# VH-VL binders against Cytochrome c oxidase assembly factor 8 (COA8), part 164

Target 1, 167 residues: Cytochrome c oxidase assembly factor 8 (COA8), of Homo sapiens (Human) (q96il0)
Amino acid sequence: APERGAERRDTAPSGVSRFCPPRKSCHDWIGPPDKYSNLRPVHFYIPENESPLEQKLRKLRQETQEWNQQFWANQNLTFSKEKEEFIHSRLKTKGLGLRTESGQKATLNAEEMADFYKEFLSKNFQKHMYYNRDWYKRNFAITFFMGKVALERIWNKLKQKQKKRSN
Key: E = the ipSAE of ESMFold2; O = the ipSAE of OpenDDE; V2 = 0.75 times the mean of E and O plus 0.25 times the DockQ between their complexes.

## First folded at step 13 (VH-VL)

Design oc50 (from ob11 with heavy chain F109W; framework fv_pabinafusp; at its last look DockQ between E and O 0.40; V2 from the best seeds 0.58)
Fold by ESMFold2, look of step 14:
Structure oc50 (fold): chain C 167 residues (1-167), chain A 124 residues (1-124), chain B 112 residues (1-112)
Amino acid sequence: as target 1 above (167 residues)
Amino acid sequence: EVQLVQSGAEVKKPGESLKISCKGSGYRFTEYWIGWVRQMPGKGLEWMGDIYPDDSDTTYSEKFKVQVTISADKSISTAYLQWSSLKASDTAMYYCARQGWHYDESGPWGFDYWGQGTLVTVSS
Amino acid sequence: DIVMTQTPLSLSVTPGQPASISCRSSQSLLHSDEKTYLHWYLQKPGQSPQLLIYKVSNRFSGVPDRFSGSGSGTDFTLKISRVEAEDVGVYYCSQSEHFPYTFGQGTKVEIK
């Protein structure tokens, strides 16, 4: 699962917002679900005074989001494409057309479609297992760097306080 | 980018209270000291004190220590300068300013960005 | 309190000519980190002060290279190699080494 999930920060009923996270907001922004992946993208804030460690964390989070978005966009497309190919292949084997006499897309009954779902699951099982493993690896790394950034910010605060005390 | 926006001009009478504000945007507000600087009519600049919004650690110039209160509300990125009882001698322009710094210690440690100022007029 | 003394307090300059402003502190502004916390600000007519030079000689972002700062210890100088109309205003030196932070009296620069 993603670090925050695909939630909208304010679950406002408006559906579409012109809110642009300006640099002055100083916060990450969660957008609406992506058309292809169905995941909510995060638009990351870039601080004015960003350290190399903060930049590394931000880029790792961006890369992980892009990887996740791409995986699910591809999986959704693959599922739809292979489903239609399976239906077309089985209809052709039975000597049937791609459309019913009413012009609607022809389909298979539930028992016939069960073969597709079994084949799809079997064919993609290992891919999803590696996705889950990689997702956890990435999430652990992100969490670790978040801890390092938090410590760095504490150190920066302490150094400022020390300079003030020397004034 | 970085902006400090102050509350509007005030006209007051001696003995009245007043709280003026300074809202920061475009940077991590809680990580920078915010200072207050007074400029009396036709005069120079005087540092009054500052605050670290993250924990409200406050430093006052001895001259102003008993005259004003400096505070901040980090949840709305705003610093405040407050008088409990204004005097005619408090008539001045008041600026907020951000104390600059950089993570690699190369920064100014001086006021790099300033608000537009708040004119306070105290007259009988 | 550290007294910051500026000389001159007023300066009238022909456009295109150089200008120089001196600032003297009553005490050294050198910190134990080997940095000197002396800054220069410009307050243009009707505007807030703006940072020009920080820590003696470093130009702040967006400040033209005709501005330069120098000095050490207690004596500091701001130079404008060629004064332009936009440089009109009051210049302040300031220190952030000792509490309370203090400013010079200001030097009003005008075009002749």
Scores: ipSAE 0.634, ipTM 0.854, lowest interface PAE 1.0, mean pLDDT 86
Fold by OpenDDE, look of step 14:
Structure oc50 (fold): chain C 167 residues (1-167), chain A 124 residues (1-124), chain B 112 residues (1-112)
Amino acid sequence: as target 1 above (167 residues)
Amino acid sequence: EVQLVQSGAEVKKPGESLKISCKGSGYRFTEYWIGWVRQMPGKGLEWMGDIYPDDSDTTYSEKFKVQVTISADKSISTAYLQWSSLKASDTAMYYCARQGWHYDESGPWGFDYWGQGTLVTVSS
Amino acid sequence: DIVMTQTPLSLSVTPGQPASISCRSSQSLLHSDEKTYLHWYLQKPGQSPQLLIYKVSNRFSGVPDRFSGSGSGTDFTLKISRVEAEDVGVYYCSQSEHFPYTFGQGTKVEIK
């Protein structure tokens, strides 16, 4: 039984964007687009007096960001690979070389490429549905914790106010 | 690093208006109370009032409630102390200070960071 | 208003000797959360006040271990185990338990 070579799934390197915000910044920073995912990473500010709820919110945002970065990095890699394979296969079927007589890279016409896009979207439809579902779940969770943090801040302020009013 | 930088020294005449500033940096300006403290020449410290920059909630000492106005602009992380009409008796050093706090505690643990002070001299 | 009474108002200390400053509040500074909201500040000559001790006995960041705070309820003490030349200034106790916040009269510490 021929050992089915484990297709090394070329996982996009988790290239943490080396963007370092200024050390004195007290707000979140948006980095340049990642080269693999094309998503702009957010560098989250860590406050000196971070509450457990704030920490949880920050971690959830960071995890969600990492999840998004990985998803799109892998998706873009897959897309690029499949696109190249499609072009090569179609050119071969047409009896055309990878290069034109002028030495230019042989390309497919817009109609042929449209077929690739349709097929790719169809093939990945379920994957996108799951992504969207999980995206909504994560964002709902983030929003929920944002609300909790907001309430905590209000409560902390009210404690101080109550102390001021009781006298 | 947490810093509070105040506006420069002021020399004014009685009856003039004045607004001095305190700019916070190195922390979330909106989440800490900023207090103003007066120190008359050769005297002790007097708490005047404070402001919560997020919603501009202000508290005054009764002694200063009618004498001054405390305000903040959170967009530029700046707190203000203002007089509509200065008196010679307003001659003093004025400090802004951040009230430190912890989320598990019910009150501030004092003024943990201070501005350099603004000397206000009111003379005829 | 809460009256904070410091004793002594002036203290002349030989370098290397201990110093002690007392502060008494007119009312208890114990909060319902079982914390006591008494603080100590040092104002060095020509400088802004700086926080030394918060909530009776906690040293603020960068404060040397020669400084210690103690007390409960209405009676508090700041101790300097070995006074150094850099410790010259006016020491203030302060309360943040009751509104308005108040300071002691200050204790001037000088070197002999």
Scores: ipSAE 0.635, ipTM 0.833, lowest interface PAE 1.0, mean pLDDT 91
Fold by ESMFold2-Fast, scan of step 13:
Structure oc50 (fold): chain C 167 residues (1-167), chain A 124 residues (1-124), chain B 112 residues (1-112)
Amino acid sequence: as target 1 above (167 residues)
Amino acid sequence: EVQLVQSGAEVKKPGESLKISCKGSGYRFTEYWIGWVRQMPGKGLEWMGDIYPDDSDTTYSEKFKVQVTISADKSISTAYLQWSSLKASDTAMYYCARQGWHYDESGPWGFDYWGQGTLVTVSS
Amino acid sequence: DIVMTQTPLSLSVTPGQPASISCRSSQSLLHSDEKTYLHWYLQKPGQSPQLLIYKVSNRFSGVPDRFSGSGSGTDFTLKISRVEAEDVGVYYCSQSEHFPYTFGQGTKVEIK
C-alpha cells in the first residue's frame, strides 16, 4: 500500500495518469508503469531553494517526460487497435469467431502476424525517425542543463564557505 | 517540509562519553550548514560550532573547540555533537539548527529551522 | 567577541498594544555584500527558538506582518504592531557576520 501522501493527480488526454510523491520525499520519486505508455513516470522533487536554472532543468525534464509518455501511449494504443482489427479481419476471412468455444480470445500464429508487424513498422517508419531525432535533441538539452546546474551548485558551495570565513 | 529531529534526552555521570544526533529531512542536507547551540538552564543561547555535511568542514567557537566534536554522516542526513568526557557544567539543552541561504545571496545567514532540542543532564 | 545588548530585558504588554525591542552590536554587522547579518529569533515557552526576521528586515516564511525589523550598522529594532497571546516568549537578536556567532541576552515578553 502506498503512503497516505501518495495520490493520483491527473490524467492527460492520452490517458497517462499522474501521481504525487510521498509527502516527506526530498528526492525524485519513480511511480508504477503507466498502463498506456508502459513507462514509469518520475515525480520531481521541488527544493525550497530552487534556482531559476534548476527550475528550467526540472521543467525541461517534466516536459520531455510528458512528451515521451504521450508519444508511447498513443503509439501503443494505435498498435493495439490496428492489431485487433487485423486479427478480426483475418479470422472473419477464415470463417472463425472472435472467441473459441471455451470463451477465450482467438489468435493468429506468428507466421500470420508477420505481415501485420511488417506493415505497421513500414507505416510508422517516419514517425519513429522523428521521435528518435527529438528524443536525442531533448536528452542533449537536458544533459547540457544538468552540467550548468552542477556548476551552479559548486559555485554556491564556494560562496557559502567564503562568506562563513569572511569577517 | 523541512525538519530537524534530534535524539532523546540523556542522563549521564561526569567522565562519561556522549554522542547526540540531529537528522535532517525535507531538504538537500548536504547544501546547508548545521549549527549547534547550547542553552544552559534558565540562560540564553550560545553558538558552539557548525558543519557543512557535504565535506564535513567544521567551525568551532573557541570556548567549545576542546570540549566537543561535531561530525556528520551525509548518507543518512545526520549531524552529531560528541563529548569524550562530560562535566556537570555541560548540563544544558542542545539545539541543532540549519543555516539559511538562497541561491542569489553571498552565503549563509541565520538559523532558519531548529531541532526540538536534546536535554543533557550530567550529575553524580 | 561581538557583544549583543538587548533592551529592555523584560516587557509586560496588554494584548493588542505595540511592543518594541532594541538590539545594539559592539561592531558593525554590515558585510561587503552590503547586507547586514542581524537576525531575530523567538523562543516560546517550552519550545525551540524560531526565526522571525533575517538580515535586519526580512520576515521569515509564515511570520505575521505585525512583526517588523529595522536598523543599520550597530543599532536595530524589532517591532510588534499588535501583541497577541501567541507572541509570548523570549526574543533574541543574533549576528552571523563575525565569529563566533553571538546572541543577545534575550527579552522576555509577557501578557499583562
Scores: ipSAE 0.621, ipTM 0.833, lowest interface PAE 1.3, mean pLDDT 87
ESMFold2 (binder alone), look of step 14: mean pLDDT 91; pTM 0.945

Design oc56 (from ob11 with heavy chain S106Y; framework fv_pabinafusp; at its last look DockQ between E and O 0.45; V2 from the best seeds 0.58)
Fold by ESMFold2, look of step 14:
Structure oc56 (fold): chain C 167 residues (1-167), chain A 124 residues (1-124), chain B 112 residues (1-112)
Amino acid sequence: as target 1 above (167 residues)
Amino acid sequence: EVQLVQSGAEVKKPGESLKISCKGSGYRFTEYWIGWVRQMPGKGLEWMGDIYPDDSDTTYSEKFKVQVTISADKSISTAYLQWSSLKASDTAMYYCARQGWHYDEYGPFGFDYWGQGTLVTVSS
Amino acid sequence: DIVMTQTPLSLSVTPGQPASISCRSSQSLLHSDEKTYLHWYLQKPGQSPQLLIYKVSNRFSGVPDRFSGSGSGTDFTLKISRVEAEDVGVYYCSQSEHFPYTFGQGTKVEIK
């Protein structure tokens, strides 16, 4: 699934920010990877003159980010837990301990681990299909509202310019 | 927090050029008209003109049209007021101000945020 | 040019008492959108002007409710229901309906 960390508008380079939000930023910015999902969160700018349509777009983007963060945090946790359980189960079946004679954590070779990866993907196939479907639906909705906001901003510029012309 | 920060006070001689600045922060600079307002010592407020930074669309009061040039650099969120040849009568406080607007209204309303002012003194 | 005439030009008020400032324009400030572009500013001693009231009667963010504006057409009023020490300064009405934008002469408000 894709990472959605880019600004809606490129007012400044996305990679300029540090690990905390600029105090007077007037654009979205991208934070460091979340330790559970490994996704970079977007911290959304809230303009003082935010319209209901802009607010709806921002909330939709926030909700989509939260949904995506939650999915990958859960998937990463499940992956790590099931990987360790698989290794422990296979070591027990082979009559081996959890640690080698040198005290290092025992593990399986690449071919043995391939069985785990195949099982994990197969077990989670439908979950990833639903995730992909929902991801595309959310991105279509976001793109639709981005278009509506862009038109609204053009209209607001025209209103300001038309009022000035008539004065 | 919306802020307009102007360049510091200037002491000049007649005939010299000058360019003063107004840097906006805490809002989308290109979405608002920036106006310039003069206040002569002990006097009231006079609108000089304004600029829409997105495309540099500029309006001038006829009184100031040939005296000053209003410009902006949107890449650094800064508007400018400049004279090619100062006169003693240009001695005044100069304010920049943002013209407010709201998404559900038709057109802008008053100057909602003002810079701290730049005192320009022109004397021999 | 639209002439904005304020009365009085100076006002001395006992603390806690009301104050009223009138502003008259030489032409109607009603726009074709049916809104009136008349605004009020306060310039406290040594400070930049600050917006109090926009479009006749709308209080700007952070402005106390003891400030109110009214009027229509060419006649407008700013009222302070209870003047406080922080309210001293020069009050300006202004119009943004016709170019050039213009301000009234100012009304200096002082505490007695």
Scores: ipSAE 0.489, ipTM 0.774, lowest interface PAE 1.8, mean pLDDT 85
Fold by OpenDDE, look of step 14:
Structure oc56 (fold): chain C 167 residues (1-167), chain A 124 residues (1-124), chain B 112 residues (1-112)
Amino acid sequence: as target 1 above (167 residues)
Amino acid sequence: EVQLVQSGAEVKKPGESLKISCKGSGYRFTEYWIGWVRQMPGKGLEWMGDIYPDDSDTTYSEKFKVQVTISADKSISTAYLQWSSLKASDTAMYYCARQGWHYDEYGPFGFDYWGQGTLVTVSS
Amino acid sequence: DIVMTQTPLSLSVTPGQPASISCRSSQSLLHSDEKTYLHWYLQKPGQSPQLLIYKVSNRFSGVPDRFSGSGSGTDFTLKISRVEAEDVGVYYCSQSEHFPYTFGQGTKVEIK
């Protein structure tokens, strides 16, 4: 039995956003939309005196961003591939060529494409459910650490102020 | 790079009001106390007060509490020192300075960065 | 207010020789966190003050190794192992343990 070659799942390249903020920036930067995911990457600022808690928050945000970028890059690639395959298959079934007599790319009508979208959404429903679950879990964790960092900042301010009151 | 840039030299008459500025850059402006320090001609340094830009919490030396007002606009990373009515005795160099701190410590470890100073001259 | 007393108020040093400045506080500068909040500044002629030493003995970034701080409680010393021409200026000790923050009178260092 011939070993069916493992179809190399064309994974979208892990597009590290090539966006480099100005070196003098003291805040987070939002880059242009990524060409694969269509998501705008955030470049996180690293403060001079970053606390362990702030670092943990930053890392969690970065990991979540990378996770989200990878998910949508792959999803968009899959969508584009399956859409093209669907169009080709339907045209072939209709006895139509891939190009019109005018040399334009043959297209399906809106109704036929609606069937594709419905099927695609149905097929990927479970995947989207897991994505949404994990998205909420990650964002909850981020929000939690944002709260902790906010408290830490208040405490750091108070430590400096308490020294003024005790005398 | 951390920088504090102050407004230019001022020449005023007694009784006039004045507001000088200090713009911070190269760091998180809202998370550091900004202090004002007076230096009279040929004299030493005097701490006047400070402000925490995030919530505009201000502290004054008793000597300066009724003489000046310290404020900040965090949207443009700028601290201010103002007088409602200048006196000839207010003639001095005024410095803004950042109070350095570490998250593991209980207080500032000094003024780690300073503005270039603003010379205020009050003469009749 | 905490009084910071520097000695001497003026020092003339030959280039390459060591220098020493003393600073005494009227109260202890030891905090409950076991750190001492005494700092040293240099104001060069026509310039803003700059931080040299923080918390008694820590050199600030870019400060040469020839500068060293020592002391405890109420008595502190700044030492320059080998004075250079660029070290000319007024040196201030300062405390940030007690409110209000206070500075010493300053020590003028000149080259002979």
Scores: ipSAE 0.761, ipTM 0.899, lowest interface PAE 0.7, mean pLDDT 92
Fold by ESMFold2-Fast, scan of step 13:
Structure oc56 (fold): chain C 167 residues (1-167), chain A 124 residues (1-124), chain B 112 residues (1-112)
Amino acid sequence: as target 1 above (167 residues)
Amino acid sequence: EVQLVQSGAEVKKPGESLKISCKGSGYRFTEYWIGWVRQMPGKGLEWMGDIYPDDSDTTYSEKFKVQVTISADKSISTAYLQWSSLKASDTAMYYCARQGWHYDEYGPFGFDYWGQGTLVTVSS
Amino acid sequence: DIVMTQTPLSLSVTPGQPASISCRSSQSLLHSDEKTYLHWYLQKPGQSPQLLIYKVSNRFSGVPDRFSGSGSGTDFTLKISRVEAEDVGVYYCSQSEHFPYTFGQGTKVEIK
């Protein structure tokens, strides 16, 4: 099926970048999760007979993926930074060192971290709401153009078959 | 890249059945007509028929519609040409070829990519 | 059936010289879309046919510009401006306007 080609990962000794579709692929290729965003990137197959409408859809999907990857990479980085700062501040207030006797980072218990999570979510509430709104708008646009591309493909099939039948 | 790979040469006796294959790769297989062309030894090219793999719609040359069956399996991107009972006169090279088309055209233009051919020899 | 007639049946050309092949159809190949469905193929010795020119004058991808097609109605011409050794083979005109699709009898091009 199509999903096998689309989900195929480049083999380690491929001679090709890890996020690159296999040479013979005629499907979109899905890569491993990005270290920072934790989202799987998609590398889009470009057909030899790509219409302007198909190109528009592909570019929209690529741009949306880039936007989404960037948002979550930044959000995760901000979360990690603020979490470390919070832990550092609280340990200092308690008169504790930043590392345990074993050299591991000192941690706070779940009750203590609950305050950080509440504050982080509260601070970022509007940012997340705007993200959700934009995510919805982008996916609506993608769905709209996917519908247009599907209709174009049906129309092209009909044109080809009508030419054959008119002979 | 666009490629059509055909099954290997066949040596058969009159009356035997045969099914040869043509596997497409490097393009959206279901969106292009696949045609079959015969070339008898030392002769020119002769169109036999076409199939649209997405729905297995076929067109045949009147001469060949009772001699052969054209089919396709889109799940493995493969088209087939089949005989129920071979004759010595079926000895020929058989080519599969893709009919090119472009999104801004009304219909397909000529055969743009061809398989390497399958030689079928029918002798007693 | 539409009959496709090629002339000449064979050509021997000195390298670098031009060559011209004519193709005549028994009926017009003009479709209602105002395109003419006349194509040219080359079959090199021991190889599969390959598309050179589609719909009278359009060069297929990768085909050298020394190949050109022209014509209208029922009379068509393929020209090679400077024949090279790699151009040896049998040239076929073909129509895809009427069923069954038909090919000319072929023109063999050889180097002197």
Scores: ipSAE 0.611, ipTM 0.834, lowest interface PAE 1.3, mean pLDDT 87
ESMFold2 (binder alone), look of step 14: mean pLDDT 92; pTM 0.947

